VHH binders against R-phycoerythrin subunit beta (cpeB). Designs and how they scored, part 6

Target 1, 175 residues: R-phycoerythrin subunit beta (cpeB), of Prochlorococcus marinus subsp. pastoris (q7v2z3)
Amino acid sequence: MTVSKSNQILSNDRDLENISNKNIEDIKEFINTANSRLDAIDSITNNSHAIAADAVTAMICENQDSVNTKISLDTTNKMSVCLRDGEIILRIVSYLLISDDESVLSKNCLKDLKNTYLALGVPLKNAIRVFELMRDATISDLKSTVNSMKGEKEFLSDLISNTEFQFERIINLLR
Key: E = the ipSAE of ESMFold2; O = the ipSAE of OpenDDE; V2 = 0.75 times the mean of E and O plus 0.25 times the DockQ between their complexes.

## First folded at step 1 (VHH)

Design d02 (framework vhh_gocatamig_d2; at its last look DockQ between E and O 0.02; V2 from the best seeds 0.00; counts 0 for: pae O 10.7 > 2, grease 25.5 > 24.2, SAP .712 > .668, placed apart)
Fold by ESMFold2, look of step 2:
Structure d02 (fold): chain B 175 residues (1-175), chain A 117 residues (1-117)
Amino acid sequence: as target 1 above (175 residues)
Amino acid sequence: EVQLVESGGGLVQPGGSLTLSCAASGSIFSINALAWYRQAPGKKRELVAGITEGGSTVYMDSVKGRFTISRDNAKNSVYLQMNSLRAEDTAVYYCAAYDYLWSEDYWGQGTLVTVSS
């Protein structure tokens, strides 16, 4: 019976080994980046109350010389709405950083946020300032979390840019 | 947006009285607090008296019992009745207002009160 034998397999084995090693390293980098990115985003939600509360407190401290602050505490009481909304906004930002679903800004309670704040007597300038402070604190949290990680950190720049973009869209709802 | 105009300042003898007036105009439906501040030469500006839309008042300790703040919501005006004036009350007095919708403070240009002789 006649059978063919080829040494082509020997040369292909070297090329296959090189391709396989390259694919394994690419997969390892993808897995490490995906897990580390998710851990950084989880820190935002884990710290959301502190981020929002510190932002409201900082905004109030910036306005200590305001006529209203010296006469009444109405601004402080009305800003408690921004604390709860701030925690919700931080969860929405985390969702947007995990998913590609940008439609959440058009289909949830944020669509009417400006009119809701006007009806409740929430000063829009102060609410905008709270959200700006939350954005800055969120970016600081992301930097601290990722810089504490081992491995490649190339995703941080894109994560910060996406965070800035989503906060800007949310702040624009109040403008 | 909101404009404040003070009047009523002048020279008064110690123990005398003055009434300061401040009229607010412009987009005034959102003003929830009106106040009088004063600044003497070389001193920091300080709250003298304040009044909310609902009529709640505050006074600095040194003027309590001598000064009375009041407001006329129909005219969007605030008044400061100053009695038993002392040399220490000499200052430029400023009217101030708070716009709760935009969290903005507004200030007048001031009116001089001099208590002398």
Scores: ipSAE 0.134, ipTM 0.609, lowest interface PAE 4.7, mean pLDDT 79
Fold by OpenDDE, look of step 2:
Structure d02 (fold): chain B 175 residues (1-175), chain A 117 residues (1-117)
Amino acid sequence: as target 1 above (175 residues)
Amino acid sequence: EVQLVESGGGLVQPGGSLTLSCAASGSIFSINALAWYRQAPGKKRELVAGITEGGSTVYMDSVKGRFTISRDNAKNSVYLQMNSLRAEDTAVYYCAAYDYLWSEDYWGQGTLVTVSS
């Protein structure tokens, strides 16, 4: 499902416009939902190291047949870059989910990410796979976090869609 | 702005050891990686060693097994332990800080390391 960011923004704007005409209870519910959404997004940041590490490990496991019997120091360095950038990407995704400030994509390391990886000898296919795995892990984290919360959870579906959208935008920078 | 101050440079004999230190100050909360570079006379500046926020390290080939980079987040410092020093290690060593999220680079003034008998 290609979730159009524009449609999501429009939906949010409509919701905000409708709140002005709602009673105090509706306003409280809206605020609670918004806070729950923020808490869910914060979970991504809190678990960013684990998500990145697991994704890199999983990618390596998936490609065992292509990995030389001897783990070279060079390979270790490449993996370190993936871990570093994985955490950064998760922070960027979290920021995008909160601020809707897309300008961050042009101001940070993502602008030259593909060329940087090529220069470092990081296979783009493997990097993309790591990002895909991080996407899935992040979505799982969101589901787990929100399901453990009390209150209305109708925002979860939209949050997941938006998360997937942001990851796809980033992944496409490597294609 | 981030300020970096190097220390520990000096004259050492071949085969000797030296530890460089770099202290970071200012808006350091966004720093994702720290590194040591060096520049010998008439040569380009080159990466010697780097360390990520999570502690992952990278080294240039010629210093592998001899140099060790480490960081102390509590002290906002990065270190370079240099063992088995060689004449070709003679250079000005620079501390660098990177904010990969916002693509900002910060550099120290450098410290001279001279390896000579």
Scores: ipSAE 0.005, ipTM 0.233, lowest interface PAE 10.7, mean pLDDT 81
Fold by ESMFold2-Fast, scan of step 1:
Structure d02 (fold): chain B 175 residues (1-175), chain A 117 residues (1-117)
Amino acid sequence: as target 1 above (175 residues)
Amino acid sequence: EVQLVESGGGLVQPGGSLTLSCAASGSIFSINALAWYRQAPGKKRELVAGITEGGSTVYMDSVKGRFTISRDNAKNSVYLQMNSLRAEDTAVYYCAAYDYLWSEDYWGQGTLVTVSS
């Protein structure tokens, strides 16, 4: 029984080494995934102006495809409020993707967004469309920035669904 | 304070279905959105599905076509119909309610869903 016990102890030690190596690989994967997540969020933050500006421009171009629905220069100027708010929203979304704590953000400006836009003469349907386009552009940016290796797809899916959900919440404020 | 009461979790075979229910009660003027999250052992909590007051829905990629989120605005309730369940769906499922103040403080206690043969 002493020979069998010795063999069992040595076997167990090797199994512990194998478990340790597997755990190290899991840790490496987690760190690589976290770095990719931070890079994706940093990309959104650095591109927030371009994403918001492109969304406003795209909305205007969509409306100008039909002669009878072309938006005026005055309306276009009023949509500059959506550009400013869009940049702020993108930075808020970027923060939310890093943090699980939504309570640290300023809530007052978003709470009354619809009435503010109505008072400023911003067409709500145009503002909604801008935020839909920003949502789509942000998701596209996330997909292009994140490494698509199999181990990283789970967190990318989580980033995308959270991004989509935050924009749908904002869009709902305008209804 | 808003309280969320969850029900409907349990043990189910692969390919089976479950319906989760969550009712919100307490001091709420309006709920902007409701969502279902899940957390498997050793993993980060993830968004499964969300629905706004207006009815717009969001789903994580792995549940699209299998899960359906719905709400009853009169009851401040949200439901998650889960079809074609897989072993990977095994997790504690949490209901969350979001008011217009952008708070995540309104979370349910969680309900366990186990998909096993």
Scores: ipSAE 0.450, ipTM 0.796, lowest interface PAE 2.2, mean pLDDT 75
ESMFold2 (binder alone), look of step 2: mean pLDDT 80; pTM 0.806

Design d03 (framework vhh_gocatamig_d2)
Fold by ESMFold2-Fast, scan of step 1:
Structure d03 (fold): chain B 175 residues (1-175), chain A 117 residues (1-117)
Amino acid sequence: as target 1 above (175 residues)
Amino acid sequence: EVQLVESGGGLVQPGGSLTLSCAASGFTFSSYDLAWYRQAPGKKRELVAGIYSGGSTVYMDSVKGRFTISRDNAKNSVYLQMNSLRAEDTAVYYCATYEFLGWSDYWGQGTLVTVSS
């Protein structure tokens, strides 16, 4: 759950013989920050199906006013694709938030996602809207989860900004 | 890559008829549901008619019995035959894919239909 840099910090602290009160507070802050980050990510992961499902439902409800007909015969299959991919996107965002390993996103991944959606007949603007709603729901979940934890306001602000950034990167692939 | 091109719009008298055509390219036409939408000045865009990949059709109440949507998979084309036209049918008509309860990802440029005496 800790990145390589964090492991190096812990190793250095263990090797110190003259630990000061400042160093003890630094260790406490590091542990609290890591625990808060883990709790926030676990919340997103545990709620990923609900976040994706609620986003798909909300997108459909928003579009209800645009239709005066019966649903598409293929609607269920296309909705299932959006739900599954939404959960995968939440998993990718969660990984990026804890690892900062941007190599998981590549030009091939970007091209493949959009081209796959086009080939499957998944409406790009519906997928975009679902991902926008998932972004908003994830941010709301983070604010709710972190408000119940002891931590620094800077941590929450950074986590929210990073979450917005990662979602916008993914959403822009489909625009 | 995906392109929809409408044609057939114009000026017609009340009670007259027009046929709109839409030529599609850049996707597997036979696998897609398709639709015609319209938007009159100052009004919201609305779904007029849809045709599923399997051939079944749907229509908005105000055009039912007057309009007929059809498709030709061999020609990658969808059509809207409009009969008994009324002044209220005056609008820009758009050809589009019909997906997720009437949402559309791919749109044509639109063609103007004016019903005027």
Scores: ipSAE 0.000, ipTM 0.135, lowest interface PAE 13.2, mean pLDDT 72

Design d04 (framework vhh_gocatamig_d2)
Fold by ESMFold2-Fast, scan of step 1:
Structure d04 (fold): chain B 175 residues (1-175), chain A 119 residues (1-119)
Amino acid sequence: as target 1 above (175 residues)
Amino acid sequence: EVQLVESGGGLVQPGGSLTLSCAASGFTVSDNYLAWYRQAPGKKRELVAGITSGGSTVYMDSVKGRFTISRDNAKNSVYLQMNSLRAEDTAVYYCAAEYLYDSGWFDYWGQGTLVTVSS
């Protein structure tokens, strides 16, 4: 059977009249949750450079502030590679938060990252620290983005746990 | 030899509880990501719960508030506490680990343990 667009729209409108207030609230909640996820992901994506840059800077400052431990200029310059890779990882994490499609991030990709860092003489301890700081900054941004949303406490907790899980997975594979 | 051995599965009434255990040998669980997956007849294997070396956890939506994943590093084990069980939870449950050894990345899976929720 062929149905016109106009007739289909009218049919859908009639069906909505038969839906209870509880079902309407469930639909609103689903849409609001999806919008909150998109807002959180948009925030991470738009702030990816700042999050990565701030994490690298913070790691360098931590090392410089230590008694008798100085990070060399050569090591500092090598850590600039973490800025590019950190931005890419933030984009991948953002994608995983909306799609749940883990195929985007393979173990071979993470293994190649570690092998590349080892080949380039990048200290893995410093790279790990940068990603820990990126994790913390991303979680802080998520808290600020969804904090004002009524009824979103469980959603925020879930989003934070998932974000922490993805970052810890990456960090553990670099260990 | 890296090995994961599950235990604790069985028949339970709806609303009941079970604790699944996964004992690891040949590697240290404190250093690894650990997860529980399940596969019901006719369905694909799905992630139920995961726990990182740092203790962060993730859960499938349908089990949040009912299931709890935990690790005991001293016993080299990971657990899944399942409360308020439903017929839909009936599946074979698998323990999985991401293990990094020297230059290699490996996924280790247990043999699976059957959980049947029925009256």
Scores: ipSAE 0.006, ipTM 0.273, lowest interface PAE 11.2, mean pLDDT 71

Design d05 (framework vhh_gocatamig_d2)
Fold by ESMFold2-Fast, scan of step 1:
Structure d05 (fold): chain B 175 residues (1-175), chain A 118 residues (1-118)
Amino acid sequence: as target 1 above (175 residues)
Amino acid sequence: EVQLVESGGGLVQPGGSLTLSCAASGSIFSYYALAWYRQAPGKKRELVAGISDSGSTVYMDSVKGRFTISRDNAKNSVYLQMNSLRAEDTAVYYCAKWEDYLGYFDYWGQGTLVTVSS
């Protein structure tokens, strides 16, 4: 929504004969914000394998501290599908942060993810935890990539909220 | 892109203590699951201890109660406190991302040698 409004402002301002300093500042802010968004998306994409792999291993670590939640080798092997799917999810989230094209979700069969995991014997609680850890890691990566300057801080808050929203949509497919 | 550097190894007597440190470069250290591995000459590498981003830990049976893994995300560092050292603990110790059973490992350091002998 914030990105859509910025695009509208930029389009209208390009048609003006006499652009004021305020209009120029709005255009500069939009361009700088778009560049920051692209840098953040590039960071997520470049780190997608590490984010997914570390989330799977972190989930397994968490479960090894309790006899009742200890993960067997067989279960660990089944969780390898979460690594593959996690990388795909990160790429989809990255795309959704740039555009509002939700057809990507339906075309990639994510709507049936829960039934697929049940059929494969993947514990849903463990898959949900992996994707929660991926969400948290992605948000941490975004905070590290975007600078703390006043204007970019407001953009970062919106980007984090949108990232959280997209991950929750996907996690809810497993609930 | 992440570089890991181990330090703190040395010669200690049986029953002694030693603290290993691993310093990392890179913006994403705080969410890595990290582990200490060791390898003695002519033996396979083995996982000694692992720690998740949230601080959950795992240990191999032979070091439980003797070794403690910890992390300091502000310093991009992970530590292995080793107490009650035995001759069998003699090895080169490495820190790395904990991915052994997923078939991945990236970014190994040079290792730090621990020798337990009188």
Scores: ipSAE 0.000, ipTM 0.130, lowest interface PAE 15.6, mean pLDDT 71

Design d06 (framework vhh_gocatamig_d2)
Fold by ESMFold2-Fast, scan of step 1:
Structure d06 (fold): chain B 175 residues (1-175), chain A 118 residues (1-118)
Amino acid sequence: as target 1 above (175 residues)
Amino acid sequence: EVQLVESGGGLVQPGGSLTLSCAASGFTFSEYALAWYRQAPGKKRELVAGITYGGSTVYMDSVKGRFTISRDNAKNSVYLQMNSLRAEDTAVYYCARGLDFYSYEDYWGQGTLVTVSS
């Protein structure tokens, strides 16, 4: 008959206390990490309009330097859809960073975003660029709000990687 | 070169059944998700059903319980079994490849017409 190591440990009150102490440290780390995550999400939510608006403006400015890619006033007016959708995307990303519930993506008809933009006359290349700029701005915002001291670096790296992944999934709907 | 070829479309009466097939070539079939989309005249293209490389499935609410998506990795094929067909199911049905259901589909078939009419 084989006796597991865990059964041997649990037979001793001294070992049980040591296991409980380790569990308490793990719980403390989880709470501390959750608080940092909530602060980061709160920052994104509070800055969502500015992030989306600045991304649209930056894309327009980038395209004013080239005759071939110069954006007209008519096109900039059509890009107002990207501002609205950009704020929605930031809300969805924020939710995914907390809940990991991917059903939100299927329910919001984001997979039909490309056809919607084509029907509205929104240039896909400009919409893609706006969302790339929003991704970059969101990552920058996360870096400014999360504590980067020793012990938090791994958490920040994970949060940034997850944010990048979620944005790329959404941007790919337009490619 | 990636190719997706649909077959099995046709005219069927309401309440009838039809099986669509999609034959794939030019890629490692078992590593990709595949989906069936449809587009009726004057309407947007919509996801009907999808299947991941692991066999997990998703369905549009209006076809749940009536349609079944399946795959055969040995035959490089994906199927859509359609039962209890309705007039609203009339559309061109497309087979599409993707890494998952949330990423852009990178290759599409030519489409096969399904008409549900008396």
Scores: ipSAE 0.000, ipTM 0.090, lowest interface PAE 17.6, mean pLDDT 72

Design d07 (framework vhh_gocatamig_d2)
Fold by ESMFold2-Fast, scan of step 1:
Structure d07 (fold): chain B 175 residues (1-175), chain A 119 residues (1-119)
Amino acid sequence: as target 1 above (175 residues)
Amino acid sequence: EVQLVESGGGLVQPGGSLTLSCAASGFTFSSYWLAWYRQAPGKKRELVAGISTGGDTVYMDSVKGRFTISRDNAKNSVYLQMNSLRAEDTAVYYCAAPDYLYEGSFDYWGQGTLVTVSS
């Protein structure tokens, strides 16, 4: 047999109790969306090698059919730098999506990326294309990871927009 | 409802300056990142500048060093200061905000303000 309990919300401070209870529900929703955000970001991190490798491969394939824009074998070997840097960029984007700490862009030598690629003989047009393809693949990964519930759609839209913003500012370092 | 209203466009001579303003309403301004786009005759809309909630900025290469995007959260406004204007900067300029309703891009647009750099 269970003992009967009284509802404690029906007090002289009903409005405060109702506000407090609503705030708890809001916090719970925030935590649930934060957990979904972390799951989506973990997916990007876990797939970073595949995303970068696929983007490099797709860029090379796009250029194979053009006699005038064919990538030389030497240049193809130099494009392996984009694979390594692509994985690093995906981790930086993942970090920026969790934290708003933009200092990572300067600390990881991204500030001088264009000059570094020029010195290494990496064609900037090809590097830009790789990172555009990585952006597109990352957005596709985000869409695939998140369930199509109303609340989840709101933060997914935010994640996609923020992902586009972070990739664009990194790509602009090469433009 | 999200509303964006641009102002400040006009006719200027090459080398001149203009400040574009975008007044925003219907949302928590400080929680949104915002952008300026432009569309020249016969061209697609292109991102000119963007600013995050924390104040981080991005610029298209051709305007970097000449244009400055800024925001004033107290006034719910975003600005584009345009210096050293060139004929190629002639375009309709749009203020844009993202849609958090799952469209995943800049979906809220103002009506645009015309900037003409001539003579």
Scores: ipSAE 0.000, ipTM 0.092, lowest interface PAE 20.7, mean pLDDT 70

Design d08 (framework vhh_gocatamig_d2)
Fold by ESMFold2-Fast, scan of step 1:
Structure d08 (fold): chain B 175 residues (1-175), chain A 119 residues (1-119)
Amino acid sequence: as target 1 above (175 residues)
Amino acid sequence: EVQLVESGGGLVQPGGSLTLSCAASGYIFSDYALAWYRQAPGKKRELVAGITSGGSTVYMDSVKGRFTISRDNAKNSVYLQMNSLRAEDTAVYYCATEILWGYDSYDYWGQGTLVTVSS
């Protein structure tokens, strides 16, 4: 988008009225939406531990058959790997929402994650569920931090869609 | 054997429209996300649009509001509806998916379809 805006200005260098009226307003809108995007991403980054921890806890609770049953220490210990990796993934997703650089979340890293989980005896179905819950929590966090006023709704929708897409990539590679 | 076959490219004047189609085979299509990429001569390949197995979509900023990605699981196909085409949209468009076979992740690409926006 930054490159597209620069090219727009260069294309209109002979039309000073266009630069003064349309291009300047477009640049203001871009800066305002970029600031809102950064604020939303900063919120995700600052809340990454809580998002990951809550997702792991929720997944463990979902697997309990009775309200009288307490969470197993063994289950908790096995899923602690998901907490660490979940925080890292959230920060990577945050970066991807600012940039389109896929190299930050390489496919080799994701398949290595699956192999590591299998080797450690981490149930893949539980890992997948944790990431589904992290996706849902991240989307909820975005909705709470982004202004839902008329101009901001399309921006929020875009950010949610991008978040969904990145988590879908991760979840599919664990299947 | 995974195959992706694109169609629908062609020459169109600025402001015109085209629909690209991608037919997939050799895997359980409904379980995987697909994306449209493009590459203009001398430029980097870039993600244009993506759609998840659940139907969530993403778009690059310069095409948002002009392009629409959709899928038809009954036909094992993904589509890119391109409206209000600009000269800058001229590129070879590729359909892509990422599939996990055992422990390995593989990218599958179609052959590409050329879109030229010119008078």
Scores: ipSAE 0.000, ipTM 0.272, lowest interface PAE 14.6, mean pLDDT 71

Design d09 (framework vhh_gocatamig_d2)
Fold by ESMFold2-Fast, scan of step 1:
Structure d09 (fold): chain B 175 residues (1-175), chain A 120 residues (1-120)
Amino acid sequence: as target 1 above (175 residues)
Amino acid sequence: EVQLVESGGGLVQPGGSLTLSCAASGFTFDSYALAWYRQAPGKKRELVAGIYSGGTTVYMDSVKGRFTISRDNAKNSVYLQMNSLRAEDTAVYYCARSYWDELYGHFDYWGQGTLVTVSS
């Protein structure tokens, strides 16, 4: 966003006599919260390929560990679409965590994801499982990067809830 | 209760044709890969043809060009059209559901089988 919360605080409190320890602490809290959001976004963005790739691999391993179950090379190649789309989804989620601007979802061709996957022969159950694993990995990543201070615990809970909500919206497109 | 019920087997002369049908119930049919397996006396069960939820098909080399697998999601049915039948096609044919929507993976439900005999 172009409008900074810290700038709004400073613009409202222009008198030196009105700059209290509470106003300074409010500014510090905003900066600390902004740093935590940036750390979360940076972690998701920098790890997006690894999160998506690990999720695809984990889904394949789950299928192959169960009673000598094996996934064909053909199916593995089709699941590469989930890797590409998974990275896009992670970037969209990271943007939503800071911007609250849901218009990006309508701009990114996700509405017809189920029909696209059916037409391409992508197994929907496998795609759903990949995105569930990506959700879980993203939440784990958020827990590892956010500072455990009291104020940041409340912030972490909000980030996790928002992440769960965004992934559930996308997973439901395939159900 | 998941059920797969085969029909259409019988005695046919070499060069003849048969259509096998598999009626499925108790699950979301359009989300699963389905396959036709066969087992001849003294041999292991082998994958004859399979069809993914998205419609992609797989065939055993010896039946390519002779057999066609298809599905009708509205009728919860999968079919095997068998043309130019040979003596070596004689077997019990089984309809099977894939656990993961993957034809080279685990199959969790099987029909009772239908006998196909190719003999003069």
Scores: ipSAE 0.000, ipTM 0.097, lowest interface PAE 18.9, mean pLDDT 73

Design d10 (framework vhh_gocatamig_d2)
Fold by ESMFold2-Fast, scan of step 1:
Structure d10 (fold): chain B 175 residues (1-175), chain A 119 residues (1-119)
Amino acid sequence: as target 1 above (175 residues)
Amino acid sequence: EVQLVESGGGLVQPGGSLTLSCAASGSTFSIYALAWYRQAPGKKRELVAGISYGGSTVYMDSVKGRFTISRDNAKNSVYLQMNSLRAEDTAVYYCAADLGYFTYEQDYWGQGTLVTVSS
């Protein structure tokens, strides 16, 4: 299986004496950027339950605020599946952001998710909304942990775009 | 500040092909994530395909293997190559740009181009 080459560089960052000052500064910048990425991913992983739970709650509150559209108690109970799946999705997204290997996100498993939700009576529009809210919360978390220093804006934009695309791939399978 | 203009829509027979183009104006085009959405009569607007600043792509399942999104930053353009078109692909197609969020509330939208697939 292939692994990220950045792990090799991070493991060998101790011996910089035989490298030019410019190369040392380039390596430091790479390490600092990689550390920022790891810190952001750690934040997502540590907050995965809260992100998923808050997204489910927010979706329910959005529906309750409408006088004409109120989510039923039975539907709320069925949405507990989205909480568990949401945590798993956040862990998968975290893995994808640090690895070259997307094979852990099986297309067949994601395709089956829609049919499973239909069989369980989970409204797809509510599941989609939960995942949209989780995506938005995850992006907000990334922005709060990644320092927007001069020169890191492109990195942050790429990280956000990559995170968005992984969530949209999952969400689109429910659409 | 980014303006998006779509082209390439039209009438095509089932099994046919079309290429949609979206041309953008603005000095910061390359930093935007770009997407194609579509809306059929009586249905919600849905994400068809997206391409990030970094080149990652996403497709709705029903178009995967048939549609290809690509971008050309030198020409400030994004393209949707549509092959093996089906009647259910009939919709108004919209080009959109955002910093990486693929929601209905995009920073910039084009005016849309109609694609009609009929037998």
Scores: ipSAE 0.000, ipTM 0.102, lowest interface PAE 19.2, mean pLDDT 67

Design d11 (framework vhh_gocatamig_d2)
Fold by ESMFold2-Fast, scan of step 1:
Order: structure tokens, then C-alpha cells, then sequence
Structure d11 (fold): chain B 175 residues (1-175), chain A 118 residues (1-118)
């Protein structure tokens, strides 16, 4: 549940004399949806290392196997920065999915990411690809997690779109 | 009926400026985040700029310092001020509504063409 939405729910609940039955049902649905989102987001946070590591490995394999072009050892060592940052980014995405009020923090924290990667000699196209793969893996994990939940499948596409939006914001910092 | 209608596109010289406008109707504008996307021929659609309900902004790296997104809740409008335009900025620009709670872009405008050429 985002903080701003939680405050709206509490405000509506306190004005009981003016709340219709429809408003009460809307509040109940909103709370239930928020609980399901928290469970899904918690799954992402708990799996952040595996998601980031798999994405980095997949990007390396794509570059070495698909085109038979070997990625240098130096590039591989520099991509360890992407692994560490990938885990942090997944936690930031998880936080943004919980709290829309914190979107400005993501921008401030990541504003120098491109310059840092350039200074470290990290190929931006490879970092972008890693983040795309992390997005895809995160979405796969969300689908798996939601299928194991209360059967709230209607908000799954919305949660996926939110995840895509948050990753797109971060990926665009590298473009 | 939710509608997003873009305007302000056109032909402009390199280094010039344009202001795009998106007029929204059919919903409570102040409750939603809005974004500008663009798509050049043969390329993927990309996020150019976004503005949240509270006015916080996000920009694609290549437009930071050149483009400014803003909103006017009284006029149900979102704007993209584009300065120092480059040939690479040539694209169809789309306005989109973002459902912050559900995390989706559920409505898109028809788009407005921006051509940067001499």
C-alpha cells in the first residue's frame, strides 16, 4: 500500500456518516489488493540476488554465444558493479511499488548512475540489457507468486505494468 | 469517456523550441500521473518525461536540461517544453495517463508529430 493511498483510506473510514456502501466496498477491495501487492513485492526483495545474478549471466551468455564474440575479462569484472547495483535497483523498485510518494528518491539516488558507469568503463548497452533482463525476471517471479496467492489475477497485469514503469524510469537514466 | 488530446507538434529548426500540450477529460486529472512518450519510425516507443500527482518529475537522460514537463490541474493539462531540439528528437510524441495505484498506462493520446529539420 502506498502511503498516500493509505491516508485516503483512513480519511474515508473516519467519515463514517457520509460513506456509502459502495465506498466501504471500495475501501475493502483496496486493502485486500494492497496486501496481495505487499506479498508479491516481498518475494521480489527476497529473490533480488538471484534475479540480478541471473540477469548478468544471461547478458554475458547472449554476447558470447549468440554472436560468438567473447566478452573480455575486464568487462566481466566491471559488470560485477551491475550485479551489486542490480540488487539495489530491485530493492528500489520494490520500495516504489509500495510507495509512490518515494518516486523522487529513486531519481535522486540514481541521477549519477550513467556518469558512474561511464567513469568505471561499464558499457551502457550491457547495463541497459541487464536491467531489461532483471525486469523480465521480476515479472516472471510476480506471475509465479500471484498464481500462488488468493487468485487476485485481475491486478496482476497492473502490477506488471507498474514494474515495467519503474524499471523504464531507471533504464532511461542510462540512455 | 477518458480522452487525452495532444497538440503543439510541428516542424522546427535544430536548436529551436516547441511546447507540446495534452488536454485531458473524462477523469479527475489531479489524481493521476501523466507521461510523455515518443516513437521514431522503426524504433521502440520510449519514455521521455513523467510527472506524478504531486509534481515530481522524471526525464530520459538525453533530454535532461533541455525538456521540462509540467502540469496545470485547473486546466486538466500536461505540457512538455522542448528546448535545444536536435534531429534525434524527431518522433511522434504521445501523452499517457498513469494509474499510480495500479501501476499501468491505461489511456494514450493519438500522438503529435515533431520534426526537427532544416
Amino acid sequence: as target 1 above (175 residues)
Amino acid sequence: EVQLVESGGGLVQPGGSLTLSCAASGFTFSKYALAWYRQAPGKKRELVAGITRGGSTVYMDSVKGRFTISRDNAKNSVYLQMNSLRAEDTAVYYCARYLSWYGTFDYWGQGTLVTVSS
Scores: ipSAE 0.000, ipTM 0.106, lowest interface PAE 17.8, mean pLDDT 69

